VHH binders against Profilin-1 (pfn-1). Designs and how they scored, part 59

Target 1, 132 residues: Profilin-1 (pfn-1), of Caenorhabditis elegans (q9xw16)
Amino acid sequence: MSGWNAYIDTMTAAAPSIKRCAIVGAADGSVWARTEADNVFKASEEELKTFVALFNDVTQVPAKGADIEGVHYVVPRTEESLIFGKKENTGFFAVKTKSAVLIAVYEGPNEVAAQVRKAVESMQTYLNNAGY
Key: E = the ipSAE of ESMFold2; O = the ipSAE of OpenDDE; V2 = 0.75 times the mean of E and O plus 0.25 times the DockQ between their complexes.

## First folded at step 9 (VHH)

Design yb9 (from y9 with P105E; framework vhh_4orz_3)
Fold by ESMFold2-Fast, scan of step 9:
Structure yb9 (fold): chain B 132 residues (1-132), chain A 123 residues (1-123)
Amino acid sequence: as target 1 above (132 residues)
Amino acid sequence: EVQLVESGGGLVQAGGSLRLFCAASGFTFSDYAMAWLRQAPGKRREWVALITRGGYTDYADSVKDRFTISRDNAKNTVSLQMNSLKPEDTAIYFCAAGYPPPLPESSTEYDYWGQGTQVTVSS
C-alpha cells in the first residue's frame, strides 16, 4: 500500500460517515490515493482537472456549483482553500494545501458534516505543515 | 543506492549532551520527512522526533524540551541535539526517512532506515 493510502484510511477512521474520498494533485488533479472497492471514488481524470481548477477563484463557485463523480452539488458558499457542497442527504468537503486537494464525500445530517469537515481540515493542516 | 549513516553517538554522564548526525544519499532528501527512533536492549523500537520537509517538528513526550531535531537540505543531513540526558535515554539511535510524511497517530512507518549509533548515558 502506498503511504498516501494511509491518509485515506486515517480520514475515514476519523469520520466514519465519509463514504468516498481522495487525495489529488493541486496542479493537475492527478490521483495520489482514493477509496476503492465498494467505496471507490469514481471521478474521471477530466473531472478532477476541472475540479482542482475551481481553487483558482473560489468566489465564483457558489454561482455555478461543483461536479464530483458526475454529481452536481450546490455550493452555498466557499472559504479560502475550502469548497463544500450539498445535495439532498449527501455532501462533500474539499480543501486545498500547497500541493494537494483532499476531497471527502459523506452522507448524513449537519452533525455528521461537522465531523467530516474537522477530519479534512486536520489533515489539511498537517499536510501544509509537512510542506504538501 | 539509498543510504542513511548515523554518527555522533557515544558515552556521556547523566545531565550531559550529545549531537547526532545522519548523512543521507541516494534519494531526493528534501522531499522526505526525517526522523529519529531509538531501541533500548530487549525493548521495542520507539519514535523520538520528526521533521517534515516543511519544517514541522514533533517529539515524543519523554524527550520534549530536551531534544531538538533539525535538517540541512544543502548537506542532506538531519541532526538531533540531545540535552539533559538521562540513563533512560540509553539506546541505539536510528535515523529514518519517510514519504509521504508519517501520520500523527503513527510515527514509526518509514521507507529507509540507517544502521544506528549507540548512545550510553551513565548515572
Scores: ipSAE 0.169, ipTM 0.531, lowest interface PAE 3.9, mean pLDDT 88

## First folded at step 10 (VHH)

Design ub1 (from ua58 with P107S; framework vhh_7pa5_2; at its last look DockQ between E and O 0.20; V2 from the best seeds 0.00; counts 0 for: pae O 3.2 > 2, unsure alone 60.7 < 65, placed apart)
Fold by ESMFold2, look of step 10:
Structure ub1 (fold): chain B 132 residues (1-132), chain A 124 residues (1-124)
Amino acid sequence: as target 1 above (132 residues)
Amino acid sequence: QVQLVESGGGMVQPGGSLRLSCAASGFTFSSYAMSWVRRAPGKGPEWVSTISGSGGSTSYADSVKGRFTISRDNAKNTLYLQMNSLKPEDTALYYCATGGPTPPELSGEDFDPWGQGTQVTVSS
């Protein structure tokens, strides 16, 4: 009803390898929108609060890894506003905007990771330019 | 499917109080952050307050901080806004919405996600 769900649809359409994604508040991890139905994004509020706090110091994340939906990911690299996690044939990209964190969980070989990153970074840029 | 119905508005004098309600149905209410947004006459939307799905985290626009309290009752699928010490500048049509602050325009298409709202009028 806020229209945040349309941005979930935009990201999943841009990168079909995205299986689940969410838009959460950067300050507290509260869920603004997420994939639903057969592909529900099932992270707890406590887990998301811990997850978004990783952006407060991304340099510490590779040593710790990251948890999403109860799954632990190795984090091979980070950037100031981006965290990439990997586990087996799955992974995630998370990017921070002014007000939100966008999280996309994907399946597939490394070749699809670039498409997922492009989808979330395009939305990151759009939201930042709009003040979000 | 998804419905949000605002109520509790009215006309009050400056310094008065009102409590707004938002009845939610058609989705898992407790899983989503909820917001209040207002539109003053002839103005665009202004974010007022947001509460997390559990109710454990709240935030407020500076213009209402200390006077308004957002809350929710997840057992009743209801969002509330207690408005105290009302001022003429609080006069607006108040809406509830899922998620955080007002989202940006979708892909250049015209879009009005807001329902009827509930009118709050503060005049002396």
Scores: ipSAE 0.510, ipTM 0.799, lowest interface PAE 2.0, mean pLDDT 88
Fold by OpenDDE, look of step 10:
Structure ub1 (fold): chain B 132 residues (1-132), chain A 124 residues (1-124)
Amino acid sequence: as target 1 above (132 residues)
Amino acid sequence: QVQLVESGGGMVQPGGSLRLSCAASGFTFSSYAMSWVRRAPGKGPEWVSTISGSGGSTSYADSVKGRFTISRDNAKNTLYLQMNSLKPEDTALYYCATGGPTPPELSGEDFDPWGQGTQVTVSS
């Protein structure tokens, strides 16, 4: 099996602390793939539309934070194609590719964040090179 | 065996229309988001459009938004791309994809998420 779901599986395999994950359209936030079953990524389309729009001006995001799945995260900093947030023992990494936004929500101590970031950035690089 | 077969390409004048089709087999079609990707001569691949497995969600590259429409018929295992108001810059080989090339971590799978492609040429 392959497809967008395969990329979800790749990221979750690379970082076991990822609880939920999604690949959405960078233009409109439409869901291309997401974790299912016991770890359903539950962000609404409206929420995702708002979220992906954050990448239009990432400089403002730290001031207001970001919402995913109805949860508000503090965003310590941003990069041009990367937004990450934290809340207690949870957080998220979101990276923008040419055409998509990859979102990974993770749970665990702060030390796991590096692995999650590496997973999503690796996928980011791969998809960019593949034209996505 | 997984197979994707694109068709419907051809040569048209600017402003013309084409409708591409992709016949899928060898996997549960409705379980996968499907995409169109194109490659112009001398350029890297460019994502065109994606539709979710159920067809409930669609996305488009800015370059084709408002002109192209992606759709699918899960009963027929077929993906479509309606291309209107075609431009010379739309000239490319168009691929049907299950979601893109196989990630390196899945290199052991005998699954090619891309078809052979269908040529679209827009020229006056």
Scores: ipSAE 0.023, ipTM 0.435, lowest interface PAE 3.2, mean pLDDT 88
ESMFold2 (binder alone), look of step 10: mean pLDDT 76; pTM 0.755

Design ub2 (from ua58 with T28E; framework vhh_7pa5_2; at its last look DockQ between E and O 0.91; V2 from the best seeds 0.00; counts 0 for: unsure alone 62.5 < 65)
Fold by ESMFold2, look of step 10:
Structure ub2 (fold): chain B 132 residues (1-132), chain A 124 residues (1-124)
Amino acid sequence: as target 1 above (132 residues)
Amino acid sequence: QVQLVESGGGMVQPGGSLRLSCAASGFEFSSYAMSWVRRAPGKGPEWVSTISGSGGSTSYADSVKGRFTISRDNAKNTLYLQMNSLKPEDTALYYCATGGPTPPELPGEDFDPWGQGTQVTVSS
């Protein structure tokens, strides 16, 4: 693997409630890195292409929700470069950088969501500052 | 263990062509985007081209658009770069890597992820 898998490891270490995550190209959803082994991030290229396109107009996402790994999430909140999805005791945060989308799927009560958001936004900031 | 082995480099005159290959093993090749990256003498790594896991999406650095074509054969776990109309400024050591453009180095990470690469030399 290139250095992109180190980014996966850093995010999962910062927020242990993250069960699966991926870094994908913002233009086409192509997988640059993902969790593997027993925690494989299982989203098809077609699904990821649809998912990253949601960032073209995040204001429309709450009305229709979002699908990741074949699971439908309610999207109670979006920001210019962030989509938050929820389903039962699980959720995801996705953030967009200049060239990538970072996706983290987590389990746990609402108290852990801030930790997950902080982990992905910290990496978003690092990549944006580097021109990515 | 993930392994990427580049080949197909050589010496060629300006205007010539070369086809680079990258043999991949130790991971699910078809699930990952793949990139070519080059390192010219005295310079750091420069992203050249990226192809999606399925091969359906490609992108190129401005300096190579129209001259280079990235492709992959997922049945053979092999990535290719067809290089046409070569110029002296294309002289570099060429590497393949998983993922999109080369990420910035993380703080506290100091390893070199690049293999041996394959040398392309374009000169008269």
Scores: ipSAE 0.606, ipTM 0.826, lowest interface PAE 1.5, mean pLDDT 89
Fold by OpenDDE, look of step 10:
Structure ub2 (fold): chain B 132 residues (1-132), chain A 124 residues (1-124)
Amino acid sequence: as target 1 above (132 residues)
Amino acid sequence: QVQLVESGGGMVQPGGSLRLSCAASGFEFSSYAMSWVRRAPGKGPEWVSTISGSGGSTSYADSVKGRFTISRDNAKNTLYLQMNSLKPEDTALYYCATGGPTPPELPGEDFDPWGQGTQVTVSS
């Protein structure tokens, strides 16, 4: 198991509504770690390359949305290092660190979103403080 | 279960070359970036190089740029590191790992993501 898998486990444990999760390279979208087994994160490298590039100009993302795992999400909110997407009872939070992008896809009512965001932002803070 | 087995290490003189291999099993190899990391005696781990799942993207530590080349054969589930113009400071135990650079340690977690590694010794 990759050392990065521990970070996947930490995020999923912190937010049970997370169904799939991945850590990818911020520069190229390459997959460093992801959920597996019954909850495989299935985004392709090409798709992820496009996705991580969204962070180059997050201000444009709400107008066009974002695609993850072949699913199109509307994007109600972006910040400098955060993209929030929604689709029906699902959504995702993506946060960017110095070298990585953390992506968490969740399912549930709107109330679960806060916990998911907290989980990924906590990890973001931890990694940034560590220089990653 | 995930298994990574490094090989190809040895002893060479400065300026020499080696080619390391990493045989991977137990996961969808082509879906993951792969990296080489090395640990010199008395020092912490140092990231060496990373290659994306498709092989379309590569990156290198400044200390090895221009000398080392990372590659992969997804049909064989094998990662490679071609090391040219070797220097004494390249002496280390070399590991392969899934993902990018070595992540920081998490509190309360036992971090052992690497196999046995392969020893590279550069000495005149």
Scores: ipSAE 0.864, ipTM 0.925, lowest interface PAE 0.5, mean pLDDT 93
ESMFold2 (binder alone), look of step 10: mean pLDDT 77; pTM 0.772

Design ub3 (from ua47 with S30E P105E; framework vhh_7pa5_2; at its last look DockQ between E and O 0.90; V2 from the best seeds 0.00; counts 0 for: unsure alone 62.0 < 65)
Fold by ESMFold2, look of step 10:
Structure ub3 (fold): chain B 132 residues (1-132), chain A 124 residues (1-124)
Amino acid sequence: as target 1 above (132 residues)
Amino acid sequence: QVQLVESGGGMVQPGGSLRLSCAASGFTFESYAMSWVRRAPGKGPEWVSTISGSGGSTSYADSVKGRFTISRDNAKNTLYLQMNSLKPEDTALYYCATGGPTPPELPGESFDPWGQGTQVTVSS
């Protein structure tokens, strides 16, 4: 589809526990690429607009939590360009670049979470180095 | 099968106008942001404009802002680019693509994502 699909594929291959994944515009949450077919990433444009705005002040996010795909996550940790959400045996990592937010939703134990984070941060770094 | 077909190009004089179309099929068009990208002879791709899936958010490269207008008709699965006040510097093959601005190519990938495009030539 788009060259952004290669980024989706790279992240899901690097961390197979990623169940759904998306790349969205940082300004408006518009969908640039997402997992499709059996694992469609299903979040509305309105929900994604709200979600990416969380990066405007990540220090407030742990108190609020975050919603993705109609699911509410507790946010135990944020960093300047990273939000980690958790609900039961599932979670997400979202990272922000200049132009985009990369979102990966995963299932599994703590070891899996570290691998998911590494996968999204690798793509974040690649994009940052290219000015994206 | 995902397919994007560009049309509406042609030769115009400086100051003229053209309207490009991009017919989309094989995917949920309204769910995706769409972009126009152009490639002048001997140059790499240059991002022109992006529109959100709903059409509620648009952005433009500085070189075209105020002269070009991106739009979409989700009922017809069609993306448009209205090009006004055309300049010789706008001469290029124009392509549409899903998503925002074209990302850098990942290492070890050899891929030409561009279809035939539609040629815009601005010349006296």
Scores: ipSAE 0.593, ipTM 0.819, lowest interface PAE 1.5, mean pLDDT 89
Fold by OpenDDE, look of step 10:
Structure ub3 (fold): chain B 132 residues (1-132), chain A 124 residues (1-124)
Amino acid sequence: as target 1 above (132 residues)
Amino acid sequence: QVQLVESGGGMVQPGGSLRLSCAASGFTFESYAMSWVRRAPGKGPEWVSTISGSGGSTSYADSVKGRFTISRDNAKNTLYLQMNSLKPEDTALYYCATGGPTPPELPGESFDPWGQGTQVTVSS
């Protein structure tokens, strides 16, 4: 389908608690790749456009939270290229590269979050090193 | 099964025009950004243009800005590339693909996300 699907597969394989994930354009939120079938990442283009714009000023995000797939998440903390949120036994990690935003939605206890973060940050590092 | 079929290529003189088409099937077309990529003889793949799922956003390589226009018809599951003011350096095999610019290769992974492509030859 797309070369970007290999990146989706790599992240989901690295963190089994990831239920859905997507790679989108950092500039416009356009979907480059996403999980499909029983785990379709369902965020709309408009929602993603708003989401990726959060990286323009991450300092404001904890105060207002973030929405993905129509779900509102509390955002405890942000970094320059990292936004993560929580809701009950679910959460997400979103990392920004030069050209893309990687989003992983996971389900499970807090202990699984570290593995999800590692998966998306590893991919972030790889893409950044490649100039993406 | 995802399928992408490119068409519309041909031979034209410098300054000429072509319109490429890409027929997509096997996935929710409107949900994905689509791109054109080209491969010239002896060169690696070059990203040409990307359009968002809704068509509301477009981007172009510097080498084709002002000359090429990407568009899509989601009702027909078809991607287009209008190429004007063609140059010899535009000669290449043109592919359509889902997503944005071509991703880098992953270690131990080989992907061929492209169809057979359509040949564009610009020559006097």
Scores: ipSAE 0.883, ipTM 0.933, lowest interface PAE 0.5, mean pLDDT 94
ESMFold2 (binder alone), look of step 10: mean pLDDT 76; pTM 0.766

Design ub4 (from ua60 with P105E; framework vhh_7pa5_2; at its last look DockQ between E and O 0.18; V2 from the best seeds 0.00; counts 0 for: pae O 3.2 > 2, unsure alone 59.1 < 65, placed apart)
Fold by OpenDDE, look of step 10:
Structure ub4 (fold): chain B 132 residues (1-132), chain A 125 residues (1-125)
Amino acid sequence: as target 1 above (132 residues)
Amino acid sequence: QVQLVESGGGMVQPGGSLRLSCAASGFTFSSYAMSWVRRAPGKGPEWVSTISGSGGSTSYADSVKGRFTISRDNAKNTLYLQMNSLKPEDTALYYCATGGPTPPELSGEDDFDPWGQGTQVTVSS
């Protein structure tokens, strides 16, 4: 069976370095699914509302950084539908689909970032093709 | 086995209202965010709305915001879509989904595969 939770599981399975993950509405930051149990994604809806709005103009994000779960990240890279944040041995990839934002917070050396990116972009492509 | 059965569609005039229902079975309904997706003739699938498992969070496509309301009754394993102020552009086959299509593998899916058969909504004068 599939669902937003299943997509969380798919991404985390594809990239074991992902510690927390969420799927939220691109329009309002409403939480559709998130990791729970020992790896609860803790961003508030208010924070997520602000976060998803970053995609309205990603060009400004590198100068400002981005906040996820109360943590401030430097943003080394943005694309039209992608925000990459870093802090020490942690980081996040956020990608935007037609209707959603996928957020994956990972922990590990820089080398793991490529795998995390691939996981979220694969999901991005899949969901876009599916109309989401 | 998972089953989703949509109902409530029909033909209405512009400005009219419909209420769609989706009966879910075969899984823990309250554990999953549920969505409505629609497919208009000649167009790809379009996300309409999503509601979290608990019902505490909702989201809407800009095209339906302010007119449609998604809700759920977890005790009845039922998803709803109240559609008001309907427009011809809302004409489509409406599907209920557990947040998305079934993806055994991400690489092989290029089309939307809804769980249910959908319910037809036609808005025409």
Scores: ipSAE 0.043, ipTM 0.500, lowest interface PAE 3.2, mean pLDDT 89
Fold by ESMFold2, look of step 10:
Structure ub4 (fold): chain B 132 residues (1-132), chain A 125 residues (1-125)
Amino acid sequence: as target 1 above (132 residues)
Amino acid sequence: QVQLVESGGGMVQPGGSLRLSCAASGFTFSSYAMSWVRRAPGKGPEWVSTISGSGGSTSYADSVKGRFTISRDNAKNTLYLQMNSLKPEDTALYYCATGGPTPPELSGEDDFDPWGQGTQVTVSS
């Protein structure tokens, strides 16, 4: 495998509350890397294509929510390159880089959401600075 | 468990054609984008082409557009690169990899992130 799996490992190590995550192409939602084994990130290419397109107009996302892995999330907040979704004691952060979208699905109380956000934003910054 | 095995390289004259194959095992092949990457003598890796897991989306480096075609057969867990109108500058060791375009190195160690043996393509008279 290529080195994209190392980025999955880096994010999950930085925020242990992350249960599943993926790196997908921003243009088409194609999976570049994901968590595997007992924590498989399971989203279809069709679902991911729809998901990454949300970044085309993030201002509309809070009204409709977002779907990942067949789960519907309420989206209380967005930023130009970030979508936060919440459902019960779980949630996700997704961030867009120049060429990719990083998705992290987590479980836990509100305080772990900040850890997850920091982990994905740190990687977002790294990839953007490297041209990705 | 993950294994990627390249084949189909060889020596060919300019203008010739080759078809490379990459046999994959040990992972859910159809779920991953796949790429071809090449390394010319004395140079670092150069991204060539990427195809989405389903095969519905492809992309190419400008240097190969119109001459190379990436494809996959998910029933056979095999990735292909059809190389037409070959030029001497296409001479390289060709590797397949999972994922999109080559990511930045986290540490700079080339042999810690081992590409397979690759398949050699040599284009000369």
Scores: ipSAE 0.421, ipTM 0.750, lowest interface PAE 2.6, mean pLDDT 86
ESMFold2 (binder alone), look of step 10: mean pLDDT 75; pTM 0.742

Design ub5 (from ua63 with P105E; framework vhh_7pa5_2; at its last look DockQ between E and O 0.17; V2 from the best seeds 0.00; counts 0 for: pae E 3.4 > 2, unsure alone 63.5 < 65, placed apart)
Fold by OpenDDE, look of step 10:
Structure ub5 (fold): chain B 132 residues (1-132), chain A 124 residues (1-124)
Amino acid sequence: as target 1 above (132 residues)
Amino acid sequence: QVQLVESGGGMVQPGGSLRLSCAASGFTFSSYAMSWVRRAPGKGPEWVSTISGSGGSTSYADSVKGRFTISRDNAKNTLYLQMNSLKPEDTALYYCATGGPTPPELEGSDTNYWGQGTQVTVSS
């Protein structure tokens, strides 16, 4: 049996460089699902509340970066429903759906970023079409 | 076998209240965030609310915030939706779900589950 974790599994299967994922409420950052066990997504709800609020004005995010799991990432640019960051050989992609924010933290060379983005955007599209 | 069975729907006047229930079985209920979604006639599905596995976190669509309350009793494997101040716009078939519908690429696999739904009609 799988629920929201199925979406995480789908993204991680599509992009093996994804190390941790979370699905949170877009309105308040509440955790709907997150990776656990050996790859625990460790962001606090307070941090996530702050993070999801970044989507209220994405234009300001590149100037200040974004924090996930206590790690500060440089944000080169943003889109209306997309925030991504980089730090050394790590990064994240966060996409906003109608009701949720999908966060994928990945590790690897820059070349893996495209695959991670594709994975989370694909899920974004699917969830939007499904009403989420 | 995973089962989700919604109940509690009915017809009410605007301003009225309903309490929906969802009986879950066939999986570790407390391990999964649960959601309510609804589908109005001629419209696509609309997410209503989600509650984390432990019940410690809840989220609501703006359209229902302040009026609806999601809760769960993990000992009873039951999800609830308290619906107050109901509006005609709330008329829909309400589903409890472990997630969204199964993506086409995952068809035939155990992924996300919805119940059969319970009808809520708000009309004067």
Scores: ipSAE 0.288, ipTM 0.649, lowest interface PAE 1.5, mean pLDDT 91
Fold by ESMFold2, look of step 10:
Structure ub5 (fold): chain B 132 residues (1-132), chain A 124 residues (1-124)
Amino acid sequence: as target 1 above (132 residues)
Amino acid sequence: QVQLVESGGGMVQPGGSLRLSCAASGFTFSSYAMSWVRRAPGKGPEWVSTISGSGGSTSYADSVKGRFTISRDNAKNTLYLQMNSLKPEDTALYYCATGGPTPPELEGSDTNYWGQGTQVTVSS
């Protein structure tokens, strides 16, 4: 286990509504760390490779949505390094750093979504400043 | 508890070959990217190579491309590094780690590596 699991723990502690979370390589979607045990993050490598490639042109993502863990999400809008999706009472936030993509899947109303976004963006800033 | 145990180091002459192994336990090995990192005397850690969980994607530092090959056997929970055409500058303590690559220059960066590493010494 790398020290990348500490970053998973930091995000889930900051936003308890996060149910599953992962840090994956931005170039190929390979899993660096993820939630495990009862909350296993279950995206395939092929799905993650497709997912991280969305950051190559985020403006095209709202037209088609995004798939994670075999679940299709509507993507209402994007930002240069941020994609978020919604499906019923669940959603995700994903942010890109220099080397990685951070993905958090959560449950709850819009109030908790802001907390999840803040948690992943705080970590994004930290990792970018550390050279990741 | 996660454990990573490196082995296969030793002394070789320039141009020689070694194969390093990393035995992994305590986690779902096939789900994680794995890396080799080395620390030469008097230097900080240097990323060497990374392989994806399935083994379908690999990457290498420029200094080792064409000479080193990373591989894994997910049935045996083991990571490998085949090192050919070894040079004196490859002398280092080699560690395996879970996770992806770091920036091309690791010197001065802190990373959390499990295990004592395995020493590779290339000298005439």
Scores: ipSAE 0.326, ipTM 0.688, lowest interface PAE 3.4, mean pLDDT 86
ESMFold2 (binder alone), look of step 10: mean pLDDT 78; pTM 0.777

Design vb1 (from va18 with G104S; framework vhh_4orz_3; at its last look DockQ between E and O 0.70; V2 from the best seeds 0.73)
Fold by OpenDDE, look of step 10:
Structure vb1 (fold): chain B 132 residues (1-132), chain A 123 residues (1-123)
Amino acid sequence: as target 1 above (132 residues)
Amino acid sequence: EVQLVESGGGLVQAGGSLRLFCAASGFTFSDYSMAWLRQAPGKRREWVALISYAGDYDYADSVKDRFTISRDNAKNTVSLQMNSLKPEDTAIYFCAAETSFDTSDSTYEYDYWGQGTQVTVSS
């Protein structure tokens, strides 16, 4: 799974506002890769299992929100393979591929969100085309 | 025409309470998440509270347990109950509707804003 770290690096390089990032299994929330060192993605296994399950019915997520790393985010809206959340000057984007969920937690004003979304969706497209 | 009109601001002593209202018109209110933001003199506008169209909500740490956000879709209103006010809460408070995520222009800003209402908390 060491090869997945390259994808983490690609996303974080594409969007400097991303503070923490992870690639997890869509089926069970198992961590395939994540940011480490000074920017450790710290979501628990149980939390990630719950999080990836949100994609089973995204229409219900705005009513419940989403929790990542013990932090609750309000989810204003969802798309079929996209969940995003807000909390103060932070937020997250999560996209689902065929077999994975990409999660990027960012800091900054709303303007940075566009770059973050683009980064994770670009990776989503790449991975989907690669069969993942 | 889209309108967001804030009301309820004013001068209050520290420890006091205010209730802000935002009346929305010109768009399908129930489809939008609503937020309160504030801007103090010389400071950047900051997030205060957010409530999704489905009723989930959260607060900035600085106002948590003191402020309460709520919405009434029948009346197209969102409110902010402000208790235990502090001088540091002094700001212009803005009501805003759901962030636009238009990929065509790569903007992620709130779609609609009110003119704001002044809240002043004296020590």
Scores: ipSAE 0.810, ipTM 0.897, lowest interface PAE 0.5, mean pLDDT 93
Fold by ESMFold2, look of step 10:
Structure vb1 (fold): chain B 132 residues (1-132), chain A 123 residues (1-123)
Amino acid sequence: as target 1 above (132 residues)
Amino acid sequence: EVQLVESGGGLVQAGGSLRLFCAASGFTFSDYSMAWLRQAPGKRREWVALISYAGDYDYADSVKDRFTISRDNAKNTVSLQMNSLKPEDTAIYFCAAETSFDTSDSTYEYDYWGQGTQVTVSS
């Protein structure tokens, strides 16, 4: 389908604690690529449209949290182009590029979160430099 | 000196209720997200509830609908109302804090921990 699937593989290889991830359009949440098969990323179109709009003002997100794949995450931290959410022994990092939002859902204790963030931000930098 | 001090633990019969409190000092409480975690004998420490610095919150599925987390920034406290307690809820309960500010070298571990308060649910 999408030639973007290689970037999914790159992120999951860089941080094995990533269990599901996706690259979606920043304007509308349309799925450009996602994990498939045994680890399918299952967010609905409606949910993704709402999710990417959070980047219009990340400072509002900690007050309401974020939902992805039908799971509510408490958001203790954001940055200009980054949202970090937590639920039990899972969490997500999402980052915005010029054209896309990268979403990585991970499992593991807080200690794995730094590696997940590094993987996602490295891809963010790469895509931004490539014009995306 | 940063301190998180838990209180309100004790012995309670199954079906009963307890309210835990965590008093914070030595940091700007309103800038921190606050969590309750617990550790049962022989088990790993597990996440129970988290309330963000801006007020959103959620719970572990095992305690959802029975526990309520809340914070009072004027009193620098976070509390955990625990209803319909079960023997499986027996544990040491810890209060923890994580900063809302992020840096490129963050480890995402909790910055501060309390010493814990024992909750024992009998029968």
Scores: ipSAE 0.670, ipTM 0.861, lowest interface PAE 1.1, mean pLDDT 90
ESMFold2 (binder alone), look of step 10: mean pLDDT 81; pTM 0.812

